# VHH binders against Flagellar brake protein YcgR (ycgR): the designs that were tried, part 14

Target 1, 263 residues: Flagellar brake protein YcgR (ycgR), of Thauera aminoaromatica (c4kar8)
Amino acid sequence: MAELSTPSPASPAPLDGGRGDELEKFTLRGARQILQLLQDLITHRGLITAHTGGGHSFMTAVLKVDEERGRVVLDPSPDPQANRRALAAPRLTCVTQLDGIRIQFPLVGLGEGQDKGRPALFAPLPAEMLRLQRREFYRLQVPLAHELSCLLKAEDLARKPVEVSARVIDIGAGGVAVVVPTGAAEFVIGGTLPACRLALPDGEPIELDLEVRNLNRQTQRNGTEQLRVGLRFAALPRAADTRIQRYIFKTERALNAKARGGL
Key: E = the ipSAE of ESMFold2; O = the ipSAE of OpenDDE; V2 = 0.75 times the mean of E and O plus 0.25 times the DockQ between their complexes.

## First folded at step 6 (VHH; framework vhh_7n9e_1)

Design e5 (from s54 with D99G; at its last look DockQ between E and O 0.41; V2 from the best seeds 0.00; counts 0 for: pae O 3.6 > 2, grease 26.2 > 24.2)
Fold by ESMFold2, look of step 6:
Structure e5 (fold): chain B 263 residues (1-263), chain A 125 residues (1-125)
Amino acid sequence: as target 1 above (263 residues)
Amino acid sequence: DVQLVESGGGLVQAGGSLRLSCAASGFTFSSYAMYWGRQAPGKGREWVSGISGSGGSTAYASSVKGRFTISRDNAKNTLYLQMNNLKPEDTALYYCARGEGYSSSWYEDYYFDYWGQGTQVTVSS
């Protein structure tokens, strides 16, 4: 069954973590539902990360939906290499967030062309879209002023125990994303970090076990390199869950507060 | 260019053992955690095991714990998977992978940025 050729790079996709069947209930397959969700992304100017495989991605947006031709029109990257990778990829995995709700959809058959004289990327409408409208999939972007941190109990490069205070950049019911300097500690996807401590503004830090889900290298504007670590909460006690949800709710309300009676 | 080349697959009787190798090039191997995944015919990809850059931390899927051992030799830029007490259910194309890309992902998503071509393991009953 194995081919005797070098496979081309493929778009990145999550490994099956046993959630595929559970996510079916969040999958939109109706044409009208898909068109409405795409229109919502256009209206709210939602930025989309399009994954092309081999660790590559680019930022894009849906510019319009061409219903007559059954196509979606995407904003090309200013980086020509990103556009070449996208056109060469067998599919794009598009991921975005609208009001904290994760949206994911595949695009296949990507082509380039012009839309009203401007460069654009085109693809057939997706046959399905994932819209994760559940509390456990919502994540809050933590305001920088909050200086939320999580003390990670990990190992350093010499295989010795180390405690790393990591800045929390987003938080949801199911986990956190944190940043650490590269080299401060080692992580392995699927590994568990026991007895970490999440520092919330209200009260004592929460002790919890974390599972490493993803690792992303980032280069900051000043050239420093850091590691973004996606961490899932393992078996969260009700009291800890309540405190986390309270923080998220209070912070979300404070950030989204609207002028009363906006007339 | 990043390149991952698997080898060591083959046909083995249930209860037997195999050792897979993955030769890595095009990056500083010791700086990256490395992984094995597998794909059975007609199934999706399944995470199997991972090991930190230094080799100090490992993780395993529950279906293989106690039977499989991941290791690495950073001097040889090589990742290994020792598979013992093999079962017919372990039949799959096995891929090695690197897990530190340059992208933003949701905290619950597994993300791997490079995959090898794979090596076939077939376990007969």
Scores: ipSAE 0.396, ipTM 0.794, lowest interface PAE 2.4, mean pLDDT 81
Fold by OpenDDE, look of step 6:
Structure e5 (fold): chain B 263 residues (1-263), chain A 125 residues (1-125)
Amino acid sequence: as target 1 above (263 residues)
Amino acid sequence: DVQLVESGGGLVQAGGSLRLSCAASGFTFSSYAMYWGRQAPGKGREWVSGISGSGGSTAYASSVKGRFTISRDNAKNTLYLQMNNLKPEDTALYYCARGEGYSSSWYEDYYFDYWGQGTQVTVSS
């Protein structure tokens, strides 16, 4: 079972891809709302990935909210080097999930100390927390056995058109995530890849336009570098949408049946 | 250490032009896509433009398409944004960003790993 190496988390700075005020709808800035959400994270023992920059991160949790002092208490890493990086970072980007909703918030002014005789990290309360309620698109992790692929029409370093066969790792109603070898093609976030071909098991490939939404470089355990590309369906015919939805539903049902011991 | 330093911002009248620069250091510049973003007062950060490592592929937000041009000089480790026909709505702090980011989802907003301090662009009516 090739443990898909979790992408080395760079310190993400979210940008609104031109959707203007949409991000603001998901941003909590109220002190009471922030405190409540942090308390919810404590109650649910939410595991947090803290990004320190430079592709480094460590796992932490909110241990306590000190309202009187206006600070949050975090669990330090068991790795002293990770803690040093965290303390040296101008900003800590915290990413977690609660009830299937992605939560992201920045911490600045990180310090170390003791909480009740235990080592702890301290930071002022975040000024804002992003709660992405976009449950709109379920993402199916594609079983390796299905061998879904997407033929990407892109350009190489020499600006020559190239076709890259990319493995699809997840699929939803709104798009796909694929993996390509590093250097196979050049991508730019916000760029469009025209006339790509998504191969589903149930028939002929679907021709569609894709928009690049995310890029993440991943180093595999064997030292090989791969690029994860998140792609949105830019223009999806209704018939193609129906096929994709059918595939997702069928696959989910099969996976659930297997998980229940039925297959 | 990765560093991004923006310059070229200033005050300009509506219809005017500016050229922003971003000096990059601490990494192989040509190996990364680069981006411009901006943040207007009281608003969130928005994506403006992107360019691939070689400069062969470019992308623009709909709000700036046809007015802004992104370019790069890999020999100088510098990213540029030519802004023409500026509007008051273009008033913002403009940031340079490196093109690799973390995302758990393909449909989420854009994530970038490194940002500069920004350069202020003010367009007067």
Scores: ipSAE 0.032, ipTM 0.519, lowest interface PAE 3.6, mean pLDDT 83
ESMFold2 (binder alone), look of step 6: mean pLDDT 82; pTM 0.835

Design e6 (from d1 with F103W W104Y S105E G106D E108F; at its last look DockQ between E and O 0.02; V2 from the best seeds 0.00; counts 0 for: pae O 11.5 > 2, grease 25.7 > 24.2, placed apart)
Fold by ESMFold2, look of step 6:
Structure e6 (fold): chain B 263 residues (1-263), chain A 121 residues (1-121)
Amino acid sequence: as target 1 above (263 residues)
Amino acid sequence: DVQLVESGGGLVQAGGSLRLSCAASGFTFSSYAMYWGRQAPGKGREWVSGISGSGGSTAYASSVKGRFTISRDNAKNTLYLQMNNLKPEDTALYYCARGEYDWYEDYFDYWGQGTQVTVSS
C-alpha cells in the first residue's frame, strides 16, 4: 500500500473481552476488495461518521476514489471546527453501514484541498477495511418517513430525571441506535435505562430495558451537535422481540420490492 | 496534550483494599464520561467501570459490582476507583480511559499508562 501506517494509541478496552480478535476475520486488506467497497459506498451515497478523537465526530461521505493517485476524496463538514479537528487528528476512524452491514476503516494522512473548485478532504486509500457481514450485526436503516422514536428515561446534567424522545436511526435484532440533542441527558457506557418505550408504526409502544453500548457526538449538516447513542436490548420479552423482527422484515421486504420494481 | 496518570497500585493481600487515582489534564474533565479498565497477565483488556461527566450515573462489570466504587472529583480533575474485598483474580494493570464505545469495536481515544495491582493469596 502507499503508506505504512503506525498503530493508533493503545487499543480500546472491549466491554466483554476479546471482541477485537473475533473481528479480524471480517477485515479486508486486498486492494481490489477495498476499492470495490469504497466504490459501493460512493454509489449508495452513504453517510459516514468520522471519529476525530477526543470524543468528537462529524458526518461525511466518500465523494470519489482516485485509483491512479491512490487516494479518497471526502466531503468536508460545514462546521469549521470539525474540519480542524479532522486535519489535526493522527487518525480518522470512519464508520458507516451498507445495506445494514457495518463498515469501518481508518484514514491517515488527511489533507485539505479542492476538488473541482470546491473544498474537499483527501487521504491515501485505507490499508484495511472492516466489513461485518454477520446476521447478528445486521442493522436496518430506518427510513426517514417512518420517524421511529424511542422514549428514554434518563437524567439531565443536574442529575434530575428527564424523558427524552430520541429518533431511531437504525434497528436490529439486538438493539437500536438513536440520536438526541447534545446536552439533553447524560449517558455512560454500560449504564441501564429501564422502562424505555420504543414506538413502532403498529400497535402500542414497546416497553423495554436498554443498555448503553456506545456514545458519539456528531455534528449535523446544519452545524448543530447531536449525540448518537447505541443501545442494546436487555432482557427482551419474546413478544417484544417478535414485534421488532416483524417491523424489520416488513420494512426490508418493502425496500427490496421498490429496488426490484424500479422508480 | 491529553494526559491520564494513574497511581495507587501495589501489592495487597486477598480481602484487602486499594484506592486508585487518575489525574487528568489537557481537556475539560467534567465534559467526559471516564472509565477504568484492566489487563491481567497474559489476557486481553477488560472494561471495569464507568462514570458520567457529572458523576450522576455509574456502571460496573459484573465481576466487580458491589466490591468496586468509581467516583470523580471534577474540581480536582481526578477519577477514583475504590477497590474492596480484593481477590487474586483482580491482579492486573489498571488504567483509566476517556473515549467512545461502538457496538463492534469499543475504543477509547486516550489511555493512561496504568498502575499495577497485585493481589496475593
Scores: ipSAE 0.225, ipTM 0.709, lowest interface PAE 4.2, mean pLDDT 81
Fold by OpenDDE, look of step 6:
Structure e6 (fold): chain B 263 residues (1-263), chain A 121 residues (1-121)
Amino acid sequence: as target 1 above (263 residues)
Amino acid sequence: DVQLVESGGGLVQAGGSLRLSCAASGFTFSSYAMYWGRQAPGKGREWVSGISGSGGSTAYASSVKGRFTISRDNAKNTLYLQMNNLKPEDTALYYCARGEYDWYEDYFDYWGQGTQVTVSS
């Protein structure tokens, strides 16, 4: 009777490692940086949404940072039930915004006590803090009338070389976003597209290498699906940089003039 | 650890000039786009200028275009902002920020403590 060895439960599929890796670059782990950010929250009296899990949250604030004891002091909820949930939670996820910056950090090991005779929640200093400041106005939205295009040298699903003419929807100092028909080519984040051609209005197309950085499927209002591809300029020649910069500046100026009623 | 330290701020009269510096450490400076932002009293942070890792490409907010010039010295790991024809409206805490290596992310990941610029009328 051969004992059928019960197959070991499949190790849970690694959490989509891609998103975690992307956020790592925005995660502060330095003790000094963390302390400074917490102090900033105190100074600005930033309201924090503390998530206790299970869809529950309460509003709090950082009241104090105790560097000597390595702990943060939080304002307890006026709801005793919320405080009980917080204390029972293995992890508190704190989310806030300061000056347009989204801040997120975990607290573990919460306890209750008193700070200067007032009820307070205590936790060890967070080991990490995520901070995200939105970048504004760095990318030029390309006017539809300019009809900028980029000839992409890519591969199809069969790894056959294909050329795809893509519309450029935005352009910045470091790259372009383009749209292509779904299924036109196979793109891989981190992949290089060599010897592509960016068409600017002011002359001959610029030959350049592009690196795929982002892929987003978009559905148009008419129901047509398209793929938005974020492409980084790889090894951009100086002359090309100058041309791109010139285009951006010229276009921005024109757009601003139009917005002011000058055109 | 990534560090950004701004300097060069101060009090200046309207029409005057200042040059800000940002000393960067803890990362390969030339591999990242760098930015200047500012925060005026009672206002949120706003983007001012950006420069590519190589320095070949620059961008400016409409409010400072033609007056400010961003530059970098990758050998010195330093970012600069030349501010000319300063206006009272330019009064703010100026900070430098590191852009992500991926130009298609919409966020900055590091910034300094800032340097105060005050423009008197």
Scores: ipSAE 0.006, ipTM 0.226, lowest interface PAE 11.5, mean pLDDT 83
ESMFold2 (binder alone), look of step 6: mean pLDDT 84; pTM 0.852

## First folded at step 8 (VHH; framework vhh_7n9e_1)

Design f1 (at its last look DockQ between E and O 0.46; V2 from the best seeds 0.00; counts 0 for: pae E 12.3 > 2, grease 25.9 > 24.2)
Fold by OpenDDE, look of step 8:
Structure f1 (fold): chain B 263 residues (1-263), chain A 122 residues (1-122)
Amino acid sequence: as target 1 above (263 residues)
Amino acid sequence: DVQLVESGGGLVQAGGSLRLSCAASGFTFSSYAMYWGRQAPGKGREWVSGISGSGGSTAYASSVKGRFTISRDNAKNTLYLQMNNLKPEDTALYYCARGEYDFYWSGYEDYWGQGTQVTVSS
């Protein structure tokens, strides 16, 4: 009686948001490409949101790429709890942007140690990195000097309508990412927030509908928890689109000018 | 430890109905949005539905809107998915997930169950 070894249920394939085939063309798997991209992140001091699971994340950076040992060195969180979560997670999902292009990569086998006498997190080099080059994925990081806000029309835990003023952290043609205090409102991915107001510097706020596309809890360096909400423009009037594009263009130009020492 | 256990899957004929359950443990269930996803054979995971912590807000993928209903019982730490008018294209492994969901990248967390198989025959 051959014991039919019930095939161990194959670990479910990674979530690809139904875009698996589409994302493949944006996925880097070459060792050289991966190393170069990681080095670029180091050079540009790119801040990385590291997702540890459970809706939790912390801010980190790639400090070093150790090619000889085949590992990446990350800046640990100032929050010990975040580090514990990271170390306990089967996978760390890192998200960042370089030149407005969204970059994502997984790290597996995270460990803690010291790099040059400083606490650090270590992981083997990622086997793949996603680099979204599509224009629709471009996001401008909103400068602190040019703060944008978005008034969100949402509901609280009691289903009471609430208005939440959210800081916009990035903006693109397709949407915005905002931060709100934890507990300010209830959000659900795929949900629509109607009649929200995006405040741009050039005039009256734009009224628009927003779709929740992403939710993550972030612990700030000061220990305060915030909710980052990724929002898609659900219905954007042409005039509003033009204003948003103009803002992005002007802001980018200003940032570039400043970077060149012109401001 | 966070645990999610799905149940209620099975074989149904097209046009039939199923109710999936997800038993949650190891965390404050009511404090988290919960989601259903699915993975069809040879395809990636896709988002199906979401519900806020209180249950006051719900959302659905366009492919299931009007046919599926997500709900939760916070007293029982259980998430539900009522699936009506099932179609062959709904055939997939259905899983529940807690909290954050990313549409671009897989698995921030392993806080989803092993899933429950739903098979819809023509």
Scores: ipSAE 0.016, ipTM 0.337, lowest interface PAE 6.2, mean pLDDT 83
Fold by ESMFold2, look of step 8:
Structure f1 (fold): chain B 263 residues (1-263), chain A 122 residues (1-122)
Amino acid sequence: as target 1 above (263 residues)
Amino acid sequence: DVQLVESGGGLVQAGGSLRLSCAASGFTFSSYAMYWGRQAPGKGREWVSGISGSGGSTAYASSVKGRFTISRDNAKNTLYLQMNNLKPEDTALYYCARGEYDFYWSGYEDYWGQGTQVTVSS
C-alpha cells in the first residue's frame, strides 16, 4: 500500500460489536498472566485461528515462548500465500479456546525465521489477551466423530439455488460455525439463509433461519482452503434452544470425562 | 495496493435521490464481498448494505431497506449504492469497504475508502 494511504477505521471493536468496556474486565495485561496463558496453550497444544485481515485466516499453534527475547513462536501454514498474508498484515488476531474459555490476542510485528532448523513465525509477546469466560461466547468444538452438519439453503456463484451440507465445526448458544469448500456457495454478511436444517444426534433436524455474521477463507494446518461461515440463530424456538444446549452440555461432559480418564 | 474511491455524494433535498459509486483497484474485485457503511459526525459507524462477490446476494440495514439498492459491475470494478427517498437522518459520510467481516475479530475491517459526503436537507 502507499505509505500515505492508510485506512481510517474505528479502533477494533469488541467481539460482539457492543460496548467495548464490557470486555475490559476479561482482558489480561500483566506480563506474567500473559506468559502463563501462552504456556497453557502450548501445554494443551491448542489450535489457534490466526486472522490476517481481508476475511482470511489460517490455523496455527503456539510452539513456544522465548522469554529471553520476549517473543512467541508460531507454526507456519503449509500454504505460502497464507504465510505471506500473515507477514503483510498490520496485526494478526489469534482466536482459540482453552477448556471452553474463548481466548483472543493480537500479535504485531510478525516475522519469519527458523526454529531448530524448521520454518517458524515469530512475534513479540502480546501486550494483552482476552480471556472471555461467558456462556454467550462459549463455542463447543464439535468432535469429528459426531459429523454434525447443517444443510444450508444458499446460492451458488451463478446465483442459482443450492443446498450445501456444511460441517459444523463449533456450536454455541447463539449460533454455529460451518465450513464449506471454497466456491460451493456465495454468502454476504447480513444475509439470511431461511429454512436451513441443523442435524443434531438426538432427533430430527432442527429447521431454522440463519444470519451470516462472518466469512473468511481459512487455510487448515494441512494447507486445505475452505470457507468458514459464522451463522447466528434467528428466532430460535424454545424447544430448539433446549436441544442445542443439551447437545453442548452432554458433549462437553463426555469430552471432559474422556480427558479426566486419560490422565 | 488496494484503493477504494467513493463519489456521487452531494447536497440533496429530503425525498430526493443520489447514486454513489466506489471505484476499486489493486485486487480481484469479483472475488470479494463489498459493503457500504456510513458515519455521521459524532456518531458511530453504521453498516448500510452488503453484496456478494458475484452480486447475487444482497443485504440491507433495516433503516434503508426498500429505499437503497446496492449493485456492482464486476467488469468495471465498481460498486454502486442507489439511494432513493432520502431523509435528513441519512446525512453521513458514506464509504465502501472490501472484505468479510470477521466473526473471530470483531471490529476489524479489511479496508475502506475515505468516503463521499451525503447531506440531506429538510
Scores: ipSAE 0.000, ipTM 0.323, lowest interface PAE 12.3, mean pLDDT 78
ESMFold2 (binder alone), look of step 8: mean pLDDT 83; pTM 0.853

Design f2 (at its last look DockQ between E and O 0.48; V2 from the best seeds 0.00; counts 0 for: pae O 6.2 > 2)
Fold by OpenDDE, look of step 8:
Structure f2 (fold): chain B 263 residues (1-263), chain A 122 residues (1-122)
Amino acid sequence: as target 1 above (263 residues)
Amino acid sequence: DVQLVESGGGLVQAGGSLRLSCAASGFTFSSYAMYWGRQAPGKGREWVSGISGSGGSTAYASSVKGRFTISRDNAKNTLYLQMNNLKPEDTALYYCARGEYDFEWSGYEDYWGQGTQVTVSS
């Protein structure tokens, strides 16, 4: 009777096309490495998307690393409901980006308290952090000053075709993340949105097929709920790929120049 | 507490059919998209199929398209996967998952069941 070792629900799912072994090379488990990476997140004031499960997430940041107590301090959501969900969740999945590299780590044992008289969330230090250094995982955060939009061809609840104009939050070689109003359309992970239009600043919109990869409901500070949709480029013409890459490159350069005080 | 319990797995011959069920509890079932995933021995988790909360939209992995059908009964809080023309490569532990479950990302967690074993013999 082969004991079907019930894979621990915490087992990382390998990335598409990669053997589980490939992900291990991107996983940090060393205490020092983890602490350093967390400190880097603090230094760079990196915004973190904290996933609480059920398609819900909120924006947070690492405020402090308490090495002595072995805990991390997070900025609570302005939404009390999000905080409640976080505290009720068996695990918080934190996702962020540093220098274009996707970072993901779990937090378990979340609690609430105060740090220096301010409300804060506390968790034990993560046991592991995933740092994806592959180019294909690079995502440029789209500056607010350079808004990108994507016209999504989707369906509503009645399966009627609808067009949804979505703001692009981030863009990479492999896809985009967009924000749409809740209820604007029905999305299913793995579903294909055909003949969508990505609007870049340099010319005519790019027509492309998009595959839904993830869905996150986000509550904004104003209480408005939005749906973040992660989309993969399912079919991208070479010319389109080149344009996207050019956009990313130019934008990165501009951002870096601005950061250096040159603009 | 959110619970997902899969059933309906078993041993079948190639070309055979199975119907999986997932009983959901502890949440408003109709408010969430539901998904089937699978994990073969020695392999990572693979997305199989998804269905919107209302059931109005469905999606399938290319490997199962045309053979598998996802459905749901919101009145019964149950998710289904009809699997036809099963192949040996379909052998896996099949999981039911709620919400934004992303099988591609390590540590990405939503709620999922313990799974039900499907074995297809050649």
Scores: ipSAE 0.021, ipTM 0.310, lowest interface PAE 6.2, mean pLDDT 83
Fold by ESMFold2, look of step 8:
Structure f2 (fold): chain B 263 residues (1-263), chain A 122 residues (1-122)
Amino acid sequence: as target 1 above (263 residues)
Amino acid sequence: DVQLVESGGGLVQAGGSLRLSCAASGFTFSSYAMYWGRQAPGKGREWVSGISGSGGSTAYASSVKGRFTISRDNAKNTLYLQMNNLKPEDTALYYCARGEYDFEWSGYEDYWGQGTQVTVSS
């Protein structure tokens, strides 16, 4: 007779097992620090990817912190199935970015209800929050006006070669994250995509090889599904690296000047 | 509910071969990339190999490239790992996993099987 195991609470093995030690110094465990960081997320209206397990996620936001009751209030998904997965999950892993700094925190004991007459999700305050304030972890959120895209050389569901134009949503020193409609192509973590083309605002597209580092199915706020693909640059020529770094620095400077000019 | 059941492990001499199987149920198997991982005694979990939903794309850890072959049979909802030229350092509990994982951060959840023991002697 076969044993039944559904689900396993253990996380999958990382490709790089040494990163846990480096992350501890960026982990906030104090109640005051956690409250302040959550408030900063509210103030900046940050969108959060909430991972429900099984490779599924949905977009949400922290609507408020109820300090008196010690809980956070989240925006529910318009997709009832995403909400059901969230409520059934042993934990909700929330990931977001604030001023290019990656923030991650777990929520346990998620419940549903109402806040000011509107549907809401809530959970106790997280016991820890990760705040990675280092340049090497930095990913620039690409402004929509720049319309950055990356042409991916992949395979479709029928195992046939396909070229997919993927929107670049963030870019850093070591790679990009892109979104594609689910079903447009298949990917596997650890796989390589040779001869892809990254289109920056000026100049000809950059030809580069990419390695798939993460995959997430995301239900967007309008209910559509997208696949978020995290891609690492492989064998990046110095000229290409220089163009990418220049784009990042110029865009950062422009965004910083705009933010200061608003004060 | 999602279930992953590994089999095919055992004791084998160095240089030998084994073929592992992972029977999947409770989800649309062909819609998911599938993975093999392993855990040696006293060690953390190690990613070994992955395969796309259709089977058209594969990836391997450098420690097993050229020796291990991942494959799948979507008609049978079964994932395989052919392991050749086995070495004592391949001794581990091997498990299959489903899903889309964020390798940048620990703590993400996915579905894992119970595992099958592989022991390589000599």
Scores: ipSAE 0.251, ipTM 0.721, lowest interface PAE 3.8, mean pLDDT 81
ESMFold2 (binder alone), look of step 8: mean pLDDT 83; pTM 0.840

